# Ledger of designs, part 6: VHH binders against Octanoyl-[GcvH]:protein N-octanoyltransferase (lipL)

Target 1, 288 residues: Octanoyl-[GcvH]:protein N-octanoyltransferase (lipL), of Kyrpidia tusciae (d5wvb5)
Amino acid sequence: MKQVEWDDTLWSRWPTWRLVVEEQPGTIEEKIARDQAMGRRVAAGGPPTFRLWVNDPCLVVSRRDIVQGLRRGGDPPREVDGLPIRVRSSGGTAVPHGPGVLQFSLVVPRMDRVGMEEVYRTLCRPVEAVLGQRGWRAEFGRVAGSFCDGAHNLVVNGRKIAGTSQSWKGGLAVPGSRNRGYILAHGTLWVRVDPEQAADWLNDFYEQTIGERPIRARASTSLHLLPGGEGVDVRQVIAETANVLESAMGPQVKLERVRALTDEEISWGREGASETDPRRVAYGVDRP

## First folded at step 24 (VHH)

Design a11 (from y2 with Y105W)
Fold by OpenDDE, fold request of step 25:
Parts: C-alpha cells; sequence; structure tokens
Structure a11 (fold): chain B 288 residues (1-288), chain A 119 residues (1-119)
C-alpha cells in the first residue's frame, strides 16, 4: 500500500487535511489575518489546513520589526515608498508580498511531540517538490543579507528563494483544555520578484525604522530568474503545488481541496484585519 | 518546558481590589512579553495588560487607570493589581508569555484564574 512519501513530516499524523487554493478576494489585511482565522478554526477542532494564497503588494513585518523600530523612537510607519506595511503573527522579519510571490501557510493543532523542525519540513516539502520537478534542488540554509533570514530558508544555488516562519499559539489542543492552541507556519516563494526592487523596499523600511540597510539583492533569487523558469507564473506554481501534494499523499491521508475558507473564517479575517496595523500592534487600541 | 501558574482570583464586591499573580518557570529568554488576557462567559478573549522585558507596559482602554501590571524578576512572577473592580471585569484571567526563537513566535497560556465581581 502506498505511503506518504514525506516520512519526515506531519502529513501522516492526521488522516484528513484541508487544502485551500484560495480564490476568495480580500484586502491585504484580511488575507494576512486569514492565517490566524485558520488557526482559530483548527484550535476549535477543524482539520489541519494547508493554504496557498497571493497578496496584493505590501510589506509584511513581524512584531520583532515593530519592537525594533520603537526602540529607536518614532511611530511605526504604515507605508514605505507607497507600499502598505502590515504586521503578521509569525516570527522573523519583513517580507514583501505581491502578485509574484506565492504564500503558503500551514496550520495544525498544537500537540505534544511536535517540533519546529518537523513543522518547517512539513511546510516546505510541497514547495521543494515543485522546485525539484522543475530541475532545481532546494535546501534549508541561512543566507546572509536575505530577507527574513533564518536556518529554514529554501536555498537554490546559494540564493534564497523562499522564506519561512512560524507562530505557536495557545496551549495544547487536548480534550478539556480551555486554551486549545495551534501552530501556524508560513512561507513565501519568490516566483516573479525583482530582487533589486524588493531589496530597495525592505532597505527603505529598515533605514527609516532602525537606520540600517541590511538587505542584499543578490542574496535572493526568483523562480523566473532561474534557467528554464522564464515563463513561470504564480498560478502555475499554485497548481503544481496542489498536484504534488495530492500525489505525495497516500490513501491514508485525504486532502479536501477548497477554493475558499469558510464564511466564518472569512468573517474572522475581517475582524482580525485591524490587528495587522503597525500602530495598533505597537500601542494597542489607544493610538491611531 | 515553560509553565505558568495563575493565582489570586476570587470573589470580590464592586469597587474592591484583587491582585493576580503569575508564576513562570522553565523560561530563560531575555526578550519577552508577559500579558494578561481575560475571557468572560460567552465573550471572546480580550487583551488586558502587557509588560515587556524592557519594562514598557500597555493596557486595554477598559482597564486603564484601574489595573497595573508589574513584575518581580527575582520571583519570576508577573502581577496584575486590579482596583475599582466592576461586574464587567468578571472573567477568567490568563497569564501569557510571548517570545521568539528561530523565527518562531511563541506564546504560552496559563490555565487561568477566575475573577468574579459582584454588584
Amino acid sequence: as target 1 above (288 residues)
Amino acid sequence: QVQLQESGGGLVQAGGSLRLSCAASGFTFDDYWMHWYRQAPGKEREFVATIYSGGDTRYADSVKGRFTISRDNAKNTVYLQMNSLKPEDTAVYYCVVEWETDKVWFDYWGQGTQVTVSS
């Protein structure tokens, strides 16, 4: 009997997963907040979820970015170079969103015997597989000067092509718990991104907030810049990711593919949209 | 493993005071946030107060001027002094610690302590 081919992941831990190939429109804030909405659903007993989505142009920063800026004095900016700045729940630092960036998110119950490494592996295996099918081997590794640098970047030919982060919320998702929690993992894959433009946006943000320009354009690459990838678009990569997931799963794991989150999750996303405001994150509700 | 234990909850009359404590163990991070949240029956959890490891504090508008969050580093304990309590303050109060490592933003929630304010 066929087994899940990724035995170093969490895919086999649950018999049913929800695969969201998102077609539901929304504001940049709503789309960001939908990851937390999925978390709320999973914490409440919903199925583990893998989400493929795309956002409009914006700079998505972390709480770390907000805190660092505040330490230097001044209010967190809401935009840079006309690009909206919004805050996500996961760790790391600033990442650019846009039509050329594939967002992939994973939410699972916060359970015992789950490690950060397993979550990163679970998150990235589908994307690694897609890159592999296209002739590129991606590996985890740090890339100095890259956006949101960490040990779990996806690296192709020494350049970062995808960034990753996680958020662990609440308590263990066990029966009787009043604080059932979830694990959210998020990744960004550069499909059609100009590394120079992205670096400029990020550096302008960091120069404004902490007086530094730490990002190096050459530290990152994009799929369209790789040989054989010139004609690639995000829609193709989304389809390929969905297909590779379906093919990788054994009969023990069912993927329920949907085109949108539930109405309730969408509503939660709308409610949570204001929480992506840098000023709100910095000061709470008492400041605009 | 991080552990949080809340205490100090109970029944109090309107206008009264309570002091909640949250004892933390298994936590060794330098940069962190300690929060108090509360959840009333039939309502969503709401932010009450926070203190950063650097000393900065912030409060929900609903408790500003009445509640004070503080910490004792020697005891690894965070406190919530609640004055001028109102029936609307009735809720389960949770202590929460937040920190980041390896691009993972962590929070951990205590089991909560019941606060009941009678009219």
Scores: ipSAE 0.659, ipTM 0.881, lowest interface PAE 0.4, mean pLDDT 92
Fold by ESMFold2, last read:
Structure a11 (fold): chain B 288 residues (1-288), chain A 119 residues (1-119)
Amino acid sequence: as target 1 above (288 residues)
Amino acid sequence: QVQLQESGGGLVQAGGSLRLSCAASGFTFDDYWMHWYRQAPGKEREFVATIYSGGDTRYADSVKGRFTISRDNAKNTVYLQMNSLKPEDTAVYYCVVEWETDKVWFDYWGQGTQVTVSS
């Protein structure tokens, strides 16, 4: 079997990483804000962190999605088709969250001489490896009409399976930073998602904000729709991803596998939850 | 490579005005957002104002009606006109630029300029 290459990633850059296989409860907005909370800890000297997590049903959009809608007037939508809408700090466009969708997040210290491409490779390599174990070759690529399209999405058989984005925060932006700040990257992997339903949700959002329906259901797929994928579930993919990381790191990199963020990070996530509200973006920003 | 140069700070009496400016350079993209943040002694840094690439603006409630953010895209410069200044406006004011490329948001912060409002 062909081994996945890890030498072009940041995984060996630090001797210790934290792997969070999250089991902690939280509201949808708290779970989103925990990515920034991890960033705050890393900026303060904590170890680089990889987080595997699942949210309750919602639509997560970018700040740019909200700002673009302001030009049409009216308040930004807070729900679509019964789904709450929340805002993330990273770039890109709208993605669904829910029980069939795996969120994977990476936080490392912000530093010179690290490029966005290395960060995307670092974020995605564990997922590429898990998909490879199942016989699915994932590659970076654009797929016109897919959710959150860009050059660094994961594509299988010509259809998008995961969207990715990043947020780079300088040290002045981060309370208590001892570094130049943090880099957050995260992705949304469709494990058990109906592409037609997802396209409807995403398009209903864009219709309300910019008057367009840009998402084509056939541009994306879900693991459960791939050959051999009918029985796959998110918990299994999480376990497999954690195991692949532990195997790939070997003795050269210590992975501290935990089920929970620290109490401090949970508290910071509660503090930051309000920043996910679309109306906060429209009417003011309290924190960078 | 990205450089932000704030200017226009200083000492002013309550009720007075100041105009801050921030010249930005080292960008390769035209579609960027600019902000002002401030930090008073012993307090957390707080948002003041934003101007988006399309010209839309947003303000913290504490400064609405008194402060005006504007930009000159040809010069990559943002301004903050501060009127009816109060002692609580005393802070270091930071210019911030953000932009997005390939779904990555970057931020860069200036070193700040001191504004002191005496009673």
Scores: ipSAE 0.714, ipTM 0.850, lowest interface PAE 0.7, mean pLDDT 88
Fold by OpenDDE, last read:
Structure a11 (fold): chain B 288 residues (1-288), chain A 119 residues (1-119)
Amino acid sequence: as target 1 above (288 residues)
Amino acid sequence: QVQLQESGGGLVQAGGSLRLSCAASGFTFDDYWMHWYRQAPGKEREFVATIYSGGDTRYADSVKGRFTISRDNAKNTVYLQMNSLKPEDTAVYYCVVEWETDKVWFDYWGQGTQVTVSS
């Protein structure tokens, strides 16, 4: 029996996974609500899930970004150059979203045996594989001046090409738990993004928020800027990612591929998401 | 390991008062949020109040002017003073702590304490 080759990941720990492939864009509110819905499904006993998606242009910022700005006497904006600002309850800092950015999410049950490092590896392995097939080796590493910088950026030729973060919600997903929880990991891959424009938008946000322009355009790259990637688009990368996952899974791991969550699941994610004021959301008034 | 212990819940008449306590242990982060959430039977959990480690507070509109969140750092305890209680405040109340490390946003939930307000 062919085993999953990704031995250092969580892919082989469950016999069944769900792969959600959402090629159509949508509002950031709709899309992040679906991540929440996936989380709730998994916490309730559903299979771990990997999701590929895209959304309309916006800047997604962290609760910490807003709170830090407010405490410094800053004025976090609700939009930058027409892009709406939205707060997500995840680690990290501001991230640009749009049609040239592939979003990928991972949801697993919150368990004691599941570690942060394993989750990052699991999240990124499909994307690493796709980049590898295209002739580029991606590695984890910090890149000073990059957006949402951390130890688990995907780095190609010294430049950040993907950002990552996690959110651990609720309690342990074990029998008897009053608040079964889940781990949501999220990544963004720049497929067709102008680093200069992205940096300007991010810096405009930070200048108004904390009085600084910390983002360096050269700290990041995009797949279309790499040799051989000039004609790449997000749809192609989605297809490649789905294919590499299917190929990497052995007979012991089944991938259930779907185009969307069920209507019932979607309804779970929409509940309690009425607050959109970043200044209020940042303090937990309405947790997205 | 983070531990949260809620106390102070019980039965109270409409117009009465209760004070909930949340004792936290195993937590030493500089930046954190402490929240109270509640969940009524058959309803989704809802935000009640929050206090940031820097001292800032926020409240749900439904409890503004009636509830007060506070903290005692020496005791590592967060409180929720609930005045002018209404039957609609009946719920299980949860203490929640949130923090971030290594770009991971963590939350931890207490077991909850029942609050029942009779008409």
Scores: ipSAE 0.662, ipTM 0.866, lowest interface PAE 0.5, mean pLDDT 91
Fold by ESMFold2, fold request of step 25:
Structure a11 (fold): chain B 288 residues (1-288), chain A 119 residues (1-119)
Amino acid sequence: as target 1 above (288 residues)
Amino acid sequence: QVQLQESGGGLVQAGGSLRLSCAASGFTFDDYWMHWYRQAPGKEREFVATIYSGGDTRYADSVKGRFTISRDNAKNTVYLQMNSLKPEDTAVYYCVVEWETDKVWFDYWGQGTQVTVSS
């Protein structure tokens, strides 16, 4: 694999990183909640962590998506077109999860003098490198009508390939406070996704919540639709991303590659799974 | 620099009332969400109430009907009116603000104020 620039990222900021290539079983909601579980560990002094994972089919929406829908009355949807709907803590808009979609998550300690752009670069650089090895140049950019649009999406040939978002947790708002929380950033990379089907799912959700159908299928693409991408597979991309990271780390940075989060993190993910229920955002009640 | 200052805590007998205040400063966003959380001795922090920027509210089951969250945007202050207090409400109460920019949610926590409800 080729050497890429990592100087403008946070990868050299800490002497040890954990790389999780997740193989642990879990429910849809448990897997989502594991990002917060990693955050809890990092806030308590654990190493910054990068997680590569895949969920079972569902739609993951933002809390703002749910709150905006409250104005139309009725219960927030928990399902669309047979797909469960779950909520994440980060910003942005709805994204699909499923066997053709790679989830990549980054957790670092929350600290002063770290900007959201540095965090996005840190999150995305491994993926940029893997795509570059395959001849695809990814850049940050907006694509109107794409899923989870913003200035820090990954774009290839004018079409969105990955959506990204962040959640900065546990900041202290007192005079002279020190930050003892975490920054979570994560992305959803479309490896083998049918853009027409994904747009239908996302638009059906927005139609039910805000009465709009904002997603244009042609604003997004999937790696398997790129020139040379026909045979691409999520497992291959995961392995390549892990290898890129291992190759990129210098002598000052130790990368501990594991297949599993700790038992404590798994337990915290199970405890936090109910937080992903749309009704909890709407009503504040604890549900199974 | 974001600052949150909780006040209004103290000792109260069961059945009594308190009103907590949280004065916020150091940010310019009008579209922010405010929450109260609490942490009892030896327990995990737990959600109490939220007021969204549009005025919608949500509550934990344990406080519904007894607690009311409200906000005064002119004063950048949120309140938690706590009625019919029970010993189980004894905790440190934290004010939390959060907002979203560029697809990033930021939260900030106050230092907390102690509420003690005697039997």
Scores: ipSAE 0.771, ipTM 0.881, lowest interface PAE 0.6, mean pLDDT 87

Design a12 (from y2 with D102E)
Fold by OpenDDE, fold request of step 25:
Structure a12 (fold): chain B 288 residues (1-288), chain A 119 residues (1-119)
Amino acid sequence: as target 1 above (288 residues)
Amino acid sequence: QVQLQESGGGLVQAGGSLRLSCAASGFTFDDYWMHWYRQAPGKEREFVATIYSGGDTRYADSVKGRFTISRDNAKNTVYLQMNSLKPEDTAVYYCVVEWETEKVYFDYWGQGTQVTVSS
């Protein structure tokens, strides 16, 4: 029997995955918070989930970004250049969201014998495959000056095209645990993003918060800027990602494709929306 | 693998004191936070206290002046001294370590220890 193509991933660890090709509308806050909602579900025994989604224009920053700004004084901004600023739960630094950016997230139970490298590989294999089908080899690597730079950027032709981060929450998801946890991994693929504009937004944020402009526009690229990608559509890339993922799964792994999270998860997202407020993150009693 | 083990919980009368301990192992980071959270029956978890690896501390308003968080680096243990306990302090208390590396945010939660304050 044919196995999953990606043997260096977690895909074969569970026989059933939920694939969310999200069509459910929501605020930028709700959509961000939905990743955490998925985490809550998975921690409670829900199926591992892979989510494809798109957000309205906003700058999504990490708690680290907020804390760094606070150390230099001043309130964390809620917007920059008219772009809303919201906080995600994963690590890293600021990333732009918008209609030209594909968001891809996965959530799995927090288990032992799982490494962050394996999680990153699991997260990115579908996107790598799509890029490959389009004639572009994507590899992990650091790109100095890129947004949310790290060892697990997807790099095409020396430029960052996707950023990634993770959050590991709670305890082990084992029987009897009082605090079952989850692993959330998140990526952003630039499909139709202007690197100059994105850099300006990010740099304006960093200049305001920490007095620096660290982002270099040339460090990143977008799929529409690659040869042959001029007419690319985010929705097309979503479809391609879903298809390649389904094709890559062996018969032992079933993908349950849905168009939305459950009503309960949506509700949790709404409840968690306020937690994306930079001011709440900065001054909330439950934050260091 | 990070491990956290809480201890020191139990039954105490109102006005009494308890000292909770959280023994940490498998953790090698220099930049981290250690937190105490609690969850009462039927209620959401709530922040109690935190201590940064650099020594800074914060407390929930509900416990400020009564609880003290501290650590012993030699023992890799964080403590929560709880004085002037109230029935409202009854909860499972969890130790949490928080850190970040390689764009991965980590928190890890212990199994908790029960604190019961009788009126």
Scores: ipSAE 0.756, ipTM 0.890, lowest interface PAE 0.4, mean pLDDT 92
Fold by ESMFold2, fold request of step 25:
Structure a12 (fold): chain B 288 residues (1-288), chain A 119 residues (1-119)
Amino acid sequence: as target 1 above (288 residues)
Amino acid sequence: QVQLQESGGGLVQAGGSLRLSCAASGFTFDDYWMHWYRQAPGKEREFVATIYSGGDTRYADSVKGRFTISRDNAKNTVYLQMNSLKPEDTAVYYCVVEWETEKVYFDYWGQGTQVTVSS
């Protein structure tokens, strides 16, 4: 029996995982909220889940992005350059969503001895493997001026290709507390993104919120701009990622591949969609 | 380690007031957000209020205008002033701290304090 090859990740931690290759319809905000809906299911005892998905065009920002803009006295923007702005539950900074951008999400139970490093490795290993099959070596790293910069993003040839972030919900602050929670990690992989256009969107957002234009277009790249990547598309990367996961899981770990979330998760995503609105994040009510 | 201690819960008549407190330790209070959530018997936890590190606040629709969240950084304490209480406000109220490092939001929940509002 072959041992699981991804020993520094959480992939062998549970006997069953759900892989969602999402084909379900939804609004921009419903699709964002589905990550939290999956977290809710995992917290209630459902299997750990990995989701591959694509959103319609929008800019997704962190709650801290919205809150730091409040100090300038203006209302949070709801659009930039025709793109709707929505808020995710995890940390980090602004990223683009759209047909050329692959979203990958990981949800596991919040547990006693799990570190953020293991979670980032678990989230990114499938993507690292796909890039490796194509001859591209990805590493964790910072690239000054890149989108969603940090030590745990994916970098190829000195340029950022994917941004990552996490949200850990339901931690225990006192002995005897028994709140069940989840860990959610997100990744945003640029498959077919124009870095100049993305930098304009991101900088226009930051100019409106903090009065700065911190993003340098050439700090980031996209798979289609890498040597040998001209023809790559998101559907192909999704299929390859799903196949890599299925191949990597040994007989001791069952990967249940599905194309649909449960009806309950879809309903929870619909319930949570309004919480992605920048004005509700800032004030709790919508304000023009 | 992060520790949160709620207090101030109890039994009150409809229309009455209570003030909840949450004493926090194990981190620097200035750089994090505080929330109140509540859970009625047999129901899901629901959001009540947030106070951000800069002092801005956010409220659930059901409590806006009746509840006020505030913080005292010198005492590492967050408060929830609850006025015009209704029977549907009956729940366990949880203090929650949230902070970010390395693009990870962590939240931590206190043990909760019971609020019961009689008709």
Scores: ipSAE 0.662, ipTM 0.817, lowest interface PAE 0.9, mean pLDDT 86
Fold by OpenDDE, fold request of step 25:
Structure a12 (fold): chain B 288 residues (1-288), chain A 119 residues (1-119)
Amino acid sequence: as target 1 above (288 residues)
Amino acid sequence: QVQLQESGGGLVQAGGSLRLSCAASGFTFDDYWMHWYRQAPGKEREFVATIYSGGDTRYADSVKGRFTISRDNAKNTVYLQMNSLKPEDTAVYYCVVEWETEKVYFDYWGQGTQVTVSS
């Protein structure tokens, strides 16, 4: 497999990374909360981590999405069309999770000389490489009407195929800091997603919460809809992503591949699972 | 580049008052929250008060009627006036700025200031 050059990323900043190709089962809440748990680990001195994971069907919304709904005087819904709604403490807006969506998360210590752009690039290079190997060039760009739209969507043939967001938490992860923090970046790659269905779910949520249907199905695509991608599944893409990462790092960066987070992180995820409840987020203790 | 510096903490007797200050620098956002959190020994961090850039405020139930959060935009400083202090208010108090841009959620925490209320 062809090695990629990622000089514009943070991969070389640390000599050792943890690659989590997650096989550990969990509830949708636990799996969401595991990113934050991973952040806690990294802030405490754990190695930077890249996590590949898949969630059961749900809409994952941001605190902003909850607040917007509250402004209209409505209680945040816990589900839409039978799809559970859970909250993550991140930027951006609602994203659908499901068996056809690859979740990829990145956590690094919150340090000086780390930029938002570098983090996005670091997060997306593996996915870009996989898409490239399949014959598709992905580029950063805005796509009007797409879910969680921003400058750092991965776009193929004018359609969004992956969404991204970040969360910078706490203070600097340096000695003496009372609030060691971390940077969490998260991406979703549509591997086998029906854009129409996804748009309907999202629009139903937004119609209920803010009285509009802003999502356009045509704004997004899925890997299985691209030429040559008809038979693709998430397992294949996970394997390809792991392989491209290992190939890209070579001997200069050590990737410790694991199938699960530590027991402590998993426990933290369980503890944090309740924080994904929209009602708890709306009316409970507000935490940055 | 964001920096937060808390001050004003100290030792005070129950029933007394303190005024905490948080000097903020390094950010120029229109949409942000400034929070006070506190953490007592052996306890989890606790929300105390928040002020939105638009002026709205919120307080934890435990401090309502006793604490007041305010800001001076000219000084880029947020204040926490703490009256009728109780021993239960003893904690390290942290100033936190929260904002979002480019689908990036940010919070930044100061180093905190110690507040000790003696009975």
Scores: ipSAE 0.776, ipTM 0.898, lowest interface PAE 0.4, mean pLDDT 92
Fold by OpenDDE, fold request of step 25:
Structure a12 (fold): chain B 288 residues (1-288), chain A 119 residues (1-119)
Amino acid sequence: as target 1 above (288 residues)
Amino acid sequence: QVQLQESGGGLVQAGGSLRLSCAASGFTFDDYWMHWYRQAPGKEREFVATIYSGGDTRYADSVKGRFTISRDNAKNTVYLQMNSLKPEDTAVYYCVVEWETEKVYFDYWGQGTQVTVSS
């Protein structure tokens, strides 16, 4: 029997996955909050889920970004350069969203013997495969000056093309647990992004919040800037990602492809939309 | 892997006191928060208190002046001293550890301990 192609990932750990190629519209807040909604679903016993989605233009920051700004005595901005600022649940730092950025999210139950590294590999293998099919080898690595820099950036020719982060929430997702939890991993792939513009937005945010301009435009690249990628769009990459996932899983893992989250998850996303407000994150009574 | 074990809950009369303990294991980070949350029957979970690894503390308004969060680093244990308890303090109390590393946000919740305050 043909095995799952990616043996260093979690894909074979569950016999069934949900692949969401999201077509459901929503506000920037709702779309961000839907990752948490997926987490809630998975923690409750729903299938592990891989989500492909796109957001409207916004700067998505982490709680850490907000806290750092607060420590400096600043009030968290809700926008920069006319771009809305919203907060995600995962770690890391600020990332730009927009029509040229593919968002890819993964949610699995919080189980024992799952490592952070393994989760990142699971998250990124599909995207790596797509890049590979296009003739580009992507590797994990740090890129100084890049947005949301870390060890698990996808790097092509020394430039960051995708950023990643995770959020581990709650307790173990085992029977009897009062706090069944989930692991959320999130990635952004720059398909058609202007690195200069993105850097400016990010730097303006950081200058305002922490008095620094740490982002270097040249540290990152976009698929459309790579040779042979000039005509690429996010829709193509989404389709390719879905296809490569199906191919990689083979008969061993069932991928249930859907075009939207459940109505309940959508509802939860709406409910959670307010949690993406930087001011709420900053001054909420339940946050340190 | 992180483990949290709450203890110290029980039945107490209004005006009484309890001290909850949260023993943590499998955690070695220097930068973290420890929280106490509670959930009463039919109500949503609510923040009670927090202590930062650096020593800073915060409290919900409803417990200020009555509850004290503290930590014993040698024992890797966080405490919640609850004084002047009220019936409305009846809930399952959870300890939560929160930290971040390598762009991964972590929280972990204990199983909770029951606190019942009788009128």
Scores: ipSAE 0.724, ipTM 0.889, lowest interface PAE 0.4, mean pLDDT 92

